# Designs tried in a protein design chat: VH-VL binders against q0atu2. Part 357

Target 1, 119 residues: q0atu2
Amino acid sequence: MLDKKARIRTSREYRNVFEKGKRLSGRFLIIYYVENALDNNRFGFITNKKIGMAVIRNRIKRQLRAIVREYQGQVKNKHDIVLVARAGIGKSSFEGMEKDYIAIMKKAGLFARNANKID
Key: E = the ipSAE of ESMFold2; O = the ipSAE of OpenDDE; V2 = 0.75 times the mean of E and O plus 0.25 times the DockQ between their complexes.

## First folded at step 17 (VH-VL)

Design uj23 (framework fv_recibokibart)
Fold by ESMFold2-Fast, scan of step 17:
Structure uj23 (fold): chain C 119 residues (1-119), chain A 121 residues (1-121), chain B 108 residues (1-108)
Amino acid sequence: as target 1 above (119 residues)
Amino acid sequence: QVQLVQSGAEVKKPGASVKVSCKASGYTFTGYYMHWAKQAPGQGLEWIGEINPKSGGDNYNQKFQGRVTMTRDTSISTAYMELSRLRSDDTAVYYCARDKFYWEEIYFDYWGQGTLVTVSS
Amino acid sequence: QIVLTQSPGTLSLSPGERATLSCRASQSVESEYLHWYQQKPGQAPRLWIYGASSRATGIPDRFSGSGSGTDFTLTISRLEPEDFATYYCQQYGDTPLTFGQGTKLEIK
């Protein structure tokens, strides 16, 4: 689970990331990201009806939060990052989502160190 | 009416740089992403990259990374694409195109008329 | 990167005939991320079909798009003289965004 301070919570905060940030699309995820003025990173998660019914969307959100938490130590500090799940994510495996996340974070230059899993 | 008007044709020598402009009108310039695409003579389209005009945040196709820079000037609603270290295979028509803000389906609803860049010795 | 292969490269037909244009992706692309553009000589591309099957504003109902996975089709039920152009499919199912090489629809 991500700490409260590591989560983007309000619609206004989400809008700021979308409007002021950069965008990078992967196969299953789009990330929007911008530097913040805080001491830490914050993450947001968006799933929409194109993914599937509520049970699927809730599973995807839980899995994305787990992936983000697993790799949070690799992420460059002071960023707001919103993960938007794409239509195909509902058919992906957990490993597929994880690989896509790592790939897009590396391409965005957001990993401060090698993005391999922390043991 | 939405319009994207690009700068005129350019002729450059190998090794030079070219900067193409795309002036937007008829909509809120900072409300839409701007993209650039390349079309070599007789060939299809190739995506170069995108810029968020509100922030200046940019992302590029890896093929052009290191040679392309996208910028904008919000005071005149104009986007720019600069391509450096020109080669003969950079000879092409370059298009700007806009897409809607946010994470929805991404497609190009309006395009500039194109700018022909010829690279020859 | 996802490669889009369009076939045929050139399709020669007469007004009044039916046209079927194919776009095949090297890996699966969700329909929501497959689009078609029309381009006439000396002009910029114009959005024609988005999300595999939705006509853009002002596009005649003789145009229809279909397909899913790796196989997508643009169909013109009865060609009009104004329809002769090059058609490009485009995906944004994965970065980088890519276009097919185009199908040139020409008068026989």
Scores: ipSAE 0.335, ipTM 0.801, lowest interface PAE 3.4, mean pLDDT 88

Design uj24 (framework fv_recibokibart; at its last look DockQ between E and O 0.88; V2 from the best seeds 0.76)
Fold by OpenDDE, look of step 19:
Structure uj24 (fold): chain C 119 residues (1-119), chain A 121 residues (1-121), chain B 108 residues (1-108)
Amino acid sequence: as target 1 above (119 residues)
Amino acid sequence: QVQLVQSGAEVKKPGASVKVSCKASGYTFTGYYMHWAKQAPGQGLEWIGEINPKSGGDNYNQKFQGRVTMTRDTSISTAYMELSRLRSDDTAVYYCARDKFYWEEMYFDYWGQGTLVTVSS
Amino acid sequence: QIVLTQSPGTLSLSPGERATLSCRASQSVESEYLHWYQQKPGQAPRLWIYGASSRATGIPDRFSGSGSGTDFTLTISRLEPEDFATYYCQQYGDTPLTFGQGTKLEIK
């Protein structure tokens, strides 16, 4: 699980990312991202009822947290990043989600150049 | 009512740059993303990119990456799209179109009237 | 990128007839992210159908959208003279956003 300091937790923090950041839409994810003034990255996760029942939404969040954690050390520092789960993500495999995450993060230029697991 | 009013037609030479404006009214300018699209004569539509008017954050189609710059002036609710190193195939009508700020409704509900850019030697 | 292919390229019909326009995606697109626009000569596109099946504000009920996965359809049950235009489908299922090449609905 992500450390507390690595989490976007408040509505104000989420709003800040949406309003001040950029967005990039992938197949299963939309990422909103902005530079922060911290020494660490923070991640937020959004799922809505369109994805499915609460059990499905919770599963998706759990999977996304796992993916983010896996690649956390390879993400450029000082960013707040919100992952919004899009319709259809519930039909995707974990690998598909991971692939989409990597793809959009690459497009956003959020991975460090020396990242090892992004190829 | 919501209106997007674009700047007038432009005639440019190859290698030059063009900057098209899109003035928004009838709504909160910073509450919607602004998109730009290209339509060559007699052809379909091509997405160029989007900008967050509040932050200036942008995202471009890779096809235009390196040649397009999207900016905005919030004081006058105006978005700008600049295309550099123009070539003949850049001749087209360029449209601005708004999209909601959040992910819930991602379609272009209002469009500018379009700006014809002609690139010829 | 997701390629949208519309068919037919040109559809010639008379007022009162039924029109069926097809939009096929190169890969699956969720219905929420498939939209249709109408464009008349010399005018900007206008939102017509969003989310594959929802009519935009002011759009007559003779227009309907359907489909899922890779196949989407715009149907006009009974053509009116003002319906003759070019219709474009558009996807927001992945970046870059893409449009179909359009179907021109013309008077026979």
Scores: ipSAE 0.729, ipTM 0.919, lowest interface PAE 0.9, mean pLDDT 94
Fold by ESMFold2, look of step 19:
Structure uj24 (fold): chain C 119 residues (1-119), chain A 121 residues (1-121), chain B 108 residues (1-108)
Amino acid sequence: as target 1 above (119 residues)
Amino acid sequence: QVQLVQSGAEVKKPGASVKVSCKASGYTFTGYYMHWAKQAPGQGLEWIGEINPKSGGDNYNQKFQGRVTMTRDTSISTAYMELSRLRSDDTAVYYCARDKFYWEEMYFDYWGQGTLVTVSS
Amino acid sequence: QIVLTQSPGTLSLSPGERATLSCRASQSVESEYLHWYQQKPGQAPRLWIYGASSRATGIPDRFSGSGSGTDFTLTISRLEPEDFATYYCQQYGDTPLTFGQGTKLEIK
């Protein structure tokens, strides 16, 4: 589900998110995010080298991609979102990363409405 | 030399608004986030929020959400924080402080001198 | 949010003595996101220690920071007259960013 069109790939695309967007810090993640002019969301992933060896950083990226994939249907559309794994994330559980992602996405107002008071 | 110079002290009545300015010099204004913090008399520091001065993108401490607005004017390298519907417990010194854009070494390396806002009656 | 509790609230010591200031977090904070600021009366805070243990530029060697998880300390090995000030810890480990309430280090 996280196909090619849902990925931020180039340095220019990443730089656009950092320069034109805003950010929020969570326990294990920082998100940088900005509205885009597309009809879809795009996600980027950065791991801090202080997290550990390449195998650890690759595991973290896979776990974050899985989390993003699981919740992508709840994300407000037309956003470019870069997830930066902070130092220390390698010691967290998958559930800890997931909880942090949910929390920061809620704080950012990036989850679509899940409840409707209109009756 | 990096310098953040804030506007002068303000005296306000409850229910009014205040807009504090923070003029940056000695660095590229749009290359760093700007934060604001509150220090009430006899109390510690409290984070209010941050703004990306390049885009104007902001995030606020939930405690201040709905009453605070952060803006900037890049042509004069100046950030602003406006606090509305003032009440007595908003009496405090308000500081601006800069922070890097990126995730490594994020801390407040330079601070403004502070602006005293007094809300009375 | 992460609450930082500093102790003691006030520490009265003489020049030449050793000072130990405590900062305790309500949740674990990675050391890299725990910072210390010094503030003197009538002045803005100033970055002092970052990442729990790294001294900011120009900060004397008598200052050292340590700790991990929920427990952090700032130590001044031999107090100088200019060291008497209030010290705040601050976390950048979660939003909202939070500060401790401060430890006032005053001359006896």
Scores: ipSAE 0.711, ipTM 0.892, lowest interface PAE 1.5, mean pLDDT 91
Fold by ESMFold2-Fast, scan of step 17:
Structure uj24 (fold): chain C 119 residues (1-119), chain A 121 residues (1-121), chain B 108 residues (1-108)
Amino acid sequence: as target 1 above (119 residues)
Amino acid sequence: QVQLVQSGAEVKKPGASVKVSCKASGYTFTGYYMHWAKQAPGQGLEWIGEINPKSGGDNYNQKFQGRVTMTRDTSISTAYMELSRLRSDDTAVYYCARDKFYWEEMYFDYWGQGTLVTVSS
Amino acid sequence: QIVLTQSPGTLSLSPGERATLSCRASQSVESEYLHWYQQKPGQAPRLWIYGASSRATGIPDRFSGSGSGTDFTLTISRLEPEDFATYYCQQYGDTPLTFGQGTKLEIK
């Protein structure tokens, strides 16, 4: 689980990211993201009925939180980032989701350049 | 009626810059992302990038990064695409196209008529 | 980037015939993010089929789309004169967004 301060929780906070930010589409994820005025990053997670039944959506949400948690140290500070799961994510492996997350964060310029080298 | 109306044809010399406009009407301008695409003579379409009209937040195809800038003016519902350091292979028709703001449906339902940019010496 | 390859490049047929246009992706694309656009000379592209199989508003039922994974098809069951145009497939399944090179449907 991510710490409370690292989570986007309210509808207003989600709306702020969508309206003030920008987006980038990946294979299994779309991210909406914006710089914040805090001293930390915050993450939000959205799963839609297109993904499948509630049990699948809940599994995907847990797996995405685990991936975000694992790579927290590589994300440029002071960002609000919302991860939106895409239709095909339900058929993906954990490793596939992880790979897509890394790829999309790098394309967005949100990972340090050296994260690419797995140093 | 939803319409995207682009600025007229431009002729530029190599090394110059060009700024193409796309004026939206018939819908809430800030409710849709705006994209730009390039079509060289006799060739297919190539995606340039997208802009959030509400924030100005923009993302580009890596191929055009460093030479392209997208902006907008919400007071006149107009998006702009500026391409700098023009080369002969930038000769193309440039299109704007709108896309849903949210992730449920992502496709280009309305396009501008296109702007021909010719780069020649 | 995902490369979309359309075949044939040019398809020469007569009104009344069936047309089958192929779009192959270098990597798997969810059908929901595969779209087709029609373009006539001097005009902007127009959304024709979205999500691999859904007809856009006003598109005649003689047009159908199908496919999944890496292989997608646009079919016109019985060509009308107004159907002769270039058709482009497009993927929205990964950034950068990409289009196929187009299939030009021309009168034989």
Scores: ipSAE 0.865, ipTM 0.930, lowest interface PAE 0.7, mean pLDDT 92
ESMFold2 (binder alone), look of step 19: mean pLDDT 93; pTM 0.950

Design uj25 (framework fv_recibokibart)
Fold by ESMFold2-Fast, scan of step 17:
Structure uj25 (fold): chain C 119 residues (1-119), chain A 121 residues (1-121), chain B 108 residues (1-108)
Amino acid sequence: as target 1 above (119 residues)
Amino acid sequence: QVQLVQSGAEVKKPGASVKVSCKASGYTFTGYYMHWAKQAPGQGLEWIGEINPKSGGDNYNQKFQGRVTMTRDTSISTAYMELSRLRSDDTAVYYCARDKFYWEEPYFDYWGQGTLVTVSS
Amino acid sequence: QIVLTQSPGTLSLSPGERATLSCRASQSVESEYLHWYQQKPGQAPRLWIYGASSRATGIPDRFSGSGSGTDFTLTISRLEPEDFATYYCQQYGDTPLTFGQGTKLEIK
């Protein structure tokens, strides 16, 4: 699970990312992102009805949080990032979602160029 | 009604820069993303990048990264695309296009009329 | 990047005939993010079909789009003189956004 401080929680915080940020589309995800004035990264997650029923949407959210948590050490510090699940995500595997997340974060320049896992 | 009006044709020498404008009217300028696309003579369309007019946040096709800069002026509802270090293969018509809401289904519902940029020595 | 291949490159037909234009993607594209644009010589592209099958505002009902996965089709049931133009498919399913090379509809 992501730490409380690493999560975008309020409507105002989501609005800030959409209004001040920029975006990049991947196969299963769109990310909206902006630098923050904090000492950490924060992540938000959006799933809508086109993905499927609440059970499916909640499963996708849990899987995305797990992926984000696994790779948070590679993300450039001081960013608010909102992941919006796209229509095709319901047909994807966990590995497919993970691969798309890595690809889109690299394309956005949000992963350090020569980053390795921090010990 | 919605309209995107671009600046006039430009003739530039290799190595120069060009700045194309796209003036929006008939809608809330800051409510829609703006994109730019390139069309070389007799060729198809190529996406250059996008800008959020509210924030100025921009993202580019890696092919143009380092040579293209997108900006906007919200006081006059105008978006700009500047292309630097011009080469002969930059000769093309450049289009701005509106992205129907970042929150909805993404597609280019309105386009500017195009700006011909000719790079010749 | 996703490559879109349109076929045929040029389609020569007469008014009154049916036209079928194909767009094939190198990777699967959700229908919601596959769009078609019409372009006439000297003019900007115009949105024609969005989400593979939805006609844009003002587009005549003789135009229809279909397809899913990697294969998409634009069909014109009965060509009118004003329909002779170049048609481009576009994917918004992955960055960078890409267009097909176009299918030019020309009079026979």
Scores: ipSAE 0.307, ipTM 0.809, lowest interface PAE 3.4, mean pLDDT 89

Design uj26 (framework fv_recibokibart)
Fold by ESMFold2-Fast, scan of step 17:
Structure uj26 (fold): chain C 119 residues (1-119), chain A 121 residues (1-121), chain B 108 residues (1-108)
Amino acid sequence: as target 1 above (119 residues)
Amino acid sequence: QVQLVQSGAEVKKPGASVKVSCKASGYTFTGYYMHWAKQAPGQGLEWIGEINPKSGGDNYNQKFQGRVTMTRDTSISTAYMELSRLRSDDTAVYYCARDKFYWEELHFDYWGQGTLVTVSS
Amino acid sequence: QIVLTQSPGTLSLSPGERATLSCRASQSVESEYLHWYQQKPGQAPRLWIYGASSRATGIPDRFSGSGSGTDFTLTISRLEPEDFATYYCQQYGDTPLTFGQGTKLEIK
């Protein structure tokens, strides 16, 4: 479960991430992300009707929150990150979503321990 | 009418830098991401990276990381791609292309006409 | 990175014939993220088919796209002279975004 402080909650906060941030596309996820002025990370989650019925969308949200929580210690501090589930995510396994999350966070340079940067 | 108009051809020496521009018109410039792609003579397309015109936030293909910088000027609806430390294999036509801001139907619906950059000694 | 391999590299046909162009991905690509672009010599690429099967605005209905997983196809049911061009597939399913090497459709 993600702490209340670690959640992006309002439409204004989501819009801030989209407008001020940047993005990266992965197989099942697109992330929008920006540095924040807080002392912690915040995460937002978006699913849309193209993924499937409410039951599927609710399962995806729960699984994504679990993945984010498991790896929160590896995420560089002071970021607002919105995970957008892509249409194909409904066909993915939990392990597939987890692998995609790790891969996209590494490509974005957001994993403190696993970030690869070229100066 | 949506239009992306790029700067003219450039001839550069190895080791120099080149900055290509892409001027947008006919739509809200800050409402779409801008991408850049490379096409070497007789070869296919290669994605270089993307920029959020509203914020300047940018992401690059690792192959070009460290040599490419993308910027924009919202007052004139123009995106820029600067490629440094030019090599002969950077000789190519460079294209800008727009993409939707949000996650739905991401594809390059409009392209600039291309800018030929020739790197020769 | 996902590698897209197009075949054939060159396809020589006459107007009126059917053309079938293939694009094979090194890893599965959701159909919504596979696109096709047409490019003529000296011109910019133009969006032709998006999401594997949706024709872009203004594209004639003789063009159709299909496929899923690793195998995608662009079909032209009856070639017109203006259709002779290079066609590129592209995946938007994973960063870095990648294109196939192209299939050049030329007059026999």
Scores: ipSAE 0.814, ipTM 0.907, lowest interface PAE 0.9, mean pLDDT 92

Design uj27 (framework fv_recibokibart)
Fold by ESMFold2-Fast, scan of step 17:
Structure uj27 (fold): chain C 119 residues (1-119), chain A 121 residues (1-121), chain B 108 residues (1-108)
Amino acid sequence: as target 1 above (119 residues)
Amino acid sequence: QVQLVQSGAEVKKPGASVKVSCKASGYTFTGYYMHWAKQAPGQGLEWIGEINPKSGGDNYNQKFQGRVTMTRDTSISTAYMELSRLRSDDTAVYYCARDKFYWEELFFDYWGQGTLVTVSS
Amino acid sequence: QIVLTQSPGTLSLSPGERATLSCRASQSVESEYLHWYQQKPGQAPRLWIYGASSRATGIPDRFSGSGSGTDFTLTISRLEPEDFATYYCQQYGDTPLTFGQGTKLEIK
């Protein structure tokens, strides 16, 4: 999964991303994102009641963390990024979520342009 | 009451730039995203992009990237859209529209009255 | 990008009749992110139905929206004279945000 220093945990840190950043809407995900003053990227995850019961929301969070971890090396350094799960995500496959994540990160310009060559 | 009031009609020559304003009132300006849309004469709507009025963070439809810049002035609750290197096919009514800041129920609940931009030599 | 196709392009009906307007998406769109706007000549669009089926504030109950996946419908049960306008569907499911080409509802 993601180590502790790569996770956004406090309400204040989440508010900072929303208020100082910008956003982009994808099929299953909305991202809010801002450049940080740290030496690493940090990720936050939000699931809401519209996607389903706690067991579904917990599965989605686990799957999103796994996707983010897998693609960490391709993300431009020094960003705080919050992933918000959209209503339809609960019916998506893991592969569908992964494809949406890649697409939205590329649209946002958050994947390093040369990272895909290296990986 | 919520109002979005846009600047008046503009007539520009090809190659010029135009900057349209959208003044918000009746709500907390920095609490909502602002979007811009284009409607060419007799045609449908096309999304141009969005701006976070609190930060100035902006994202654009790739079709307009490189020619459009969105900005805002929080002291006067006004959003701006500047379109550069104008072409004849930029002749259109441009609308601003308000959208929620957070991810639930995203839609354009209030629109400006529109600004006609005519590009002719 | 997601393409929204509205049909018919023009719908000619009389007051008192039922209108059914279609919006089809090239990819599945969650109903929460499909919206309808009404536009009259010389005016800005106005939010009419949001999330496929929720009426915006002040919209009469003769208007209803339905649908899911790729197929969405706006229905007007009993047309009033003020209902003759152009209706646009919009998806907010994927960037870039897109609108349908519109259905013009005109008097027969």
Scores: ipSAE 0.835, ipTM 0.917, lowest interface PAE 0.7, mean pLDDT 92

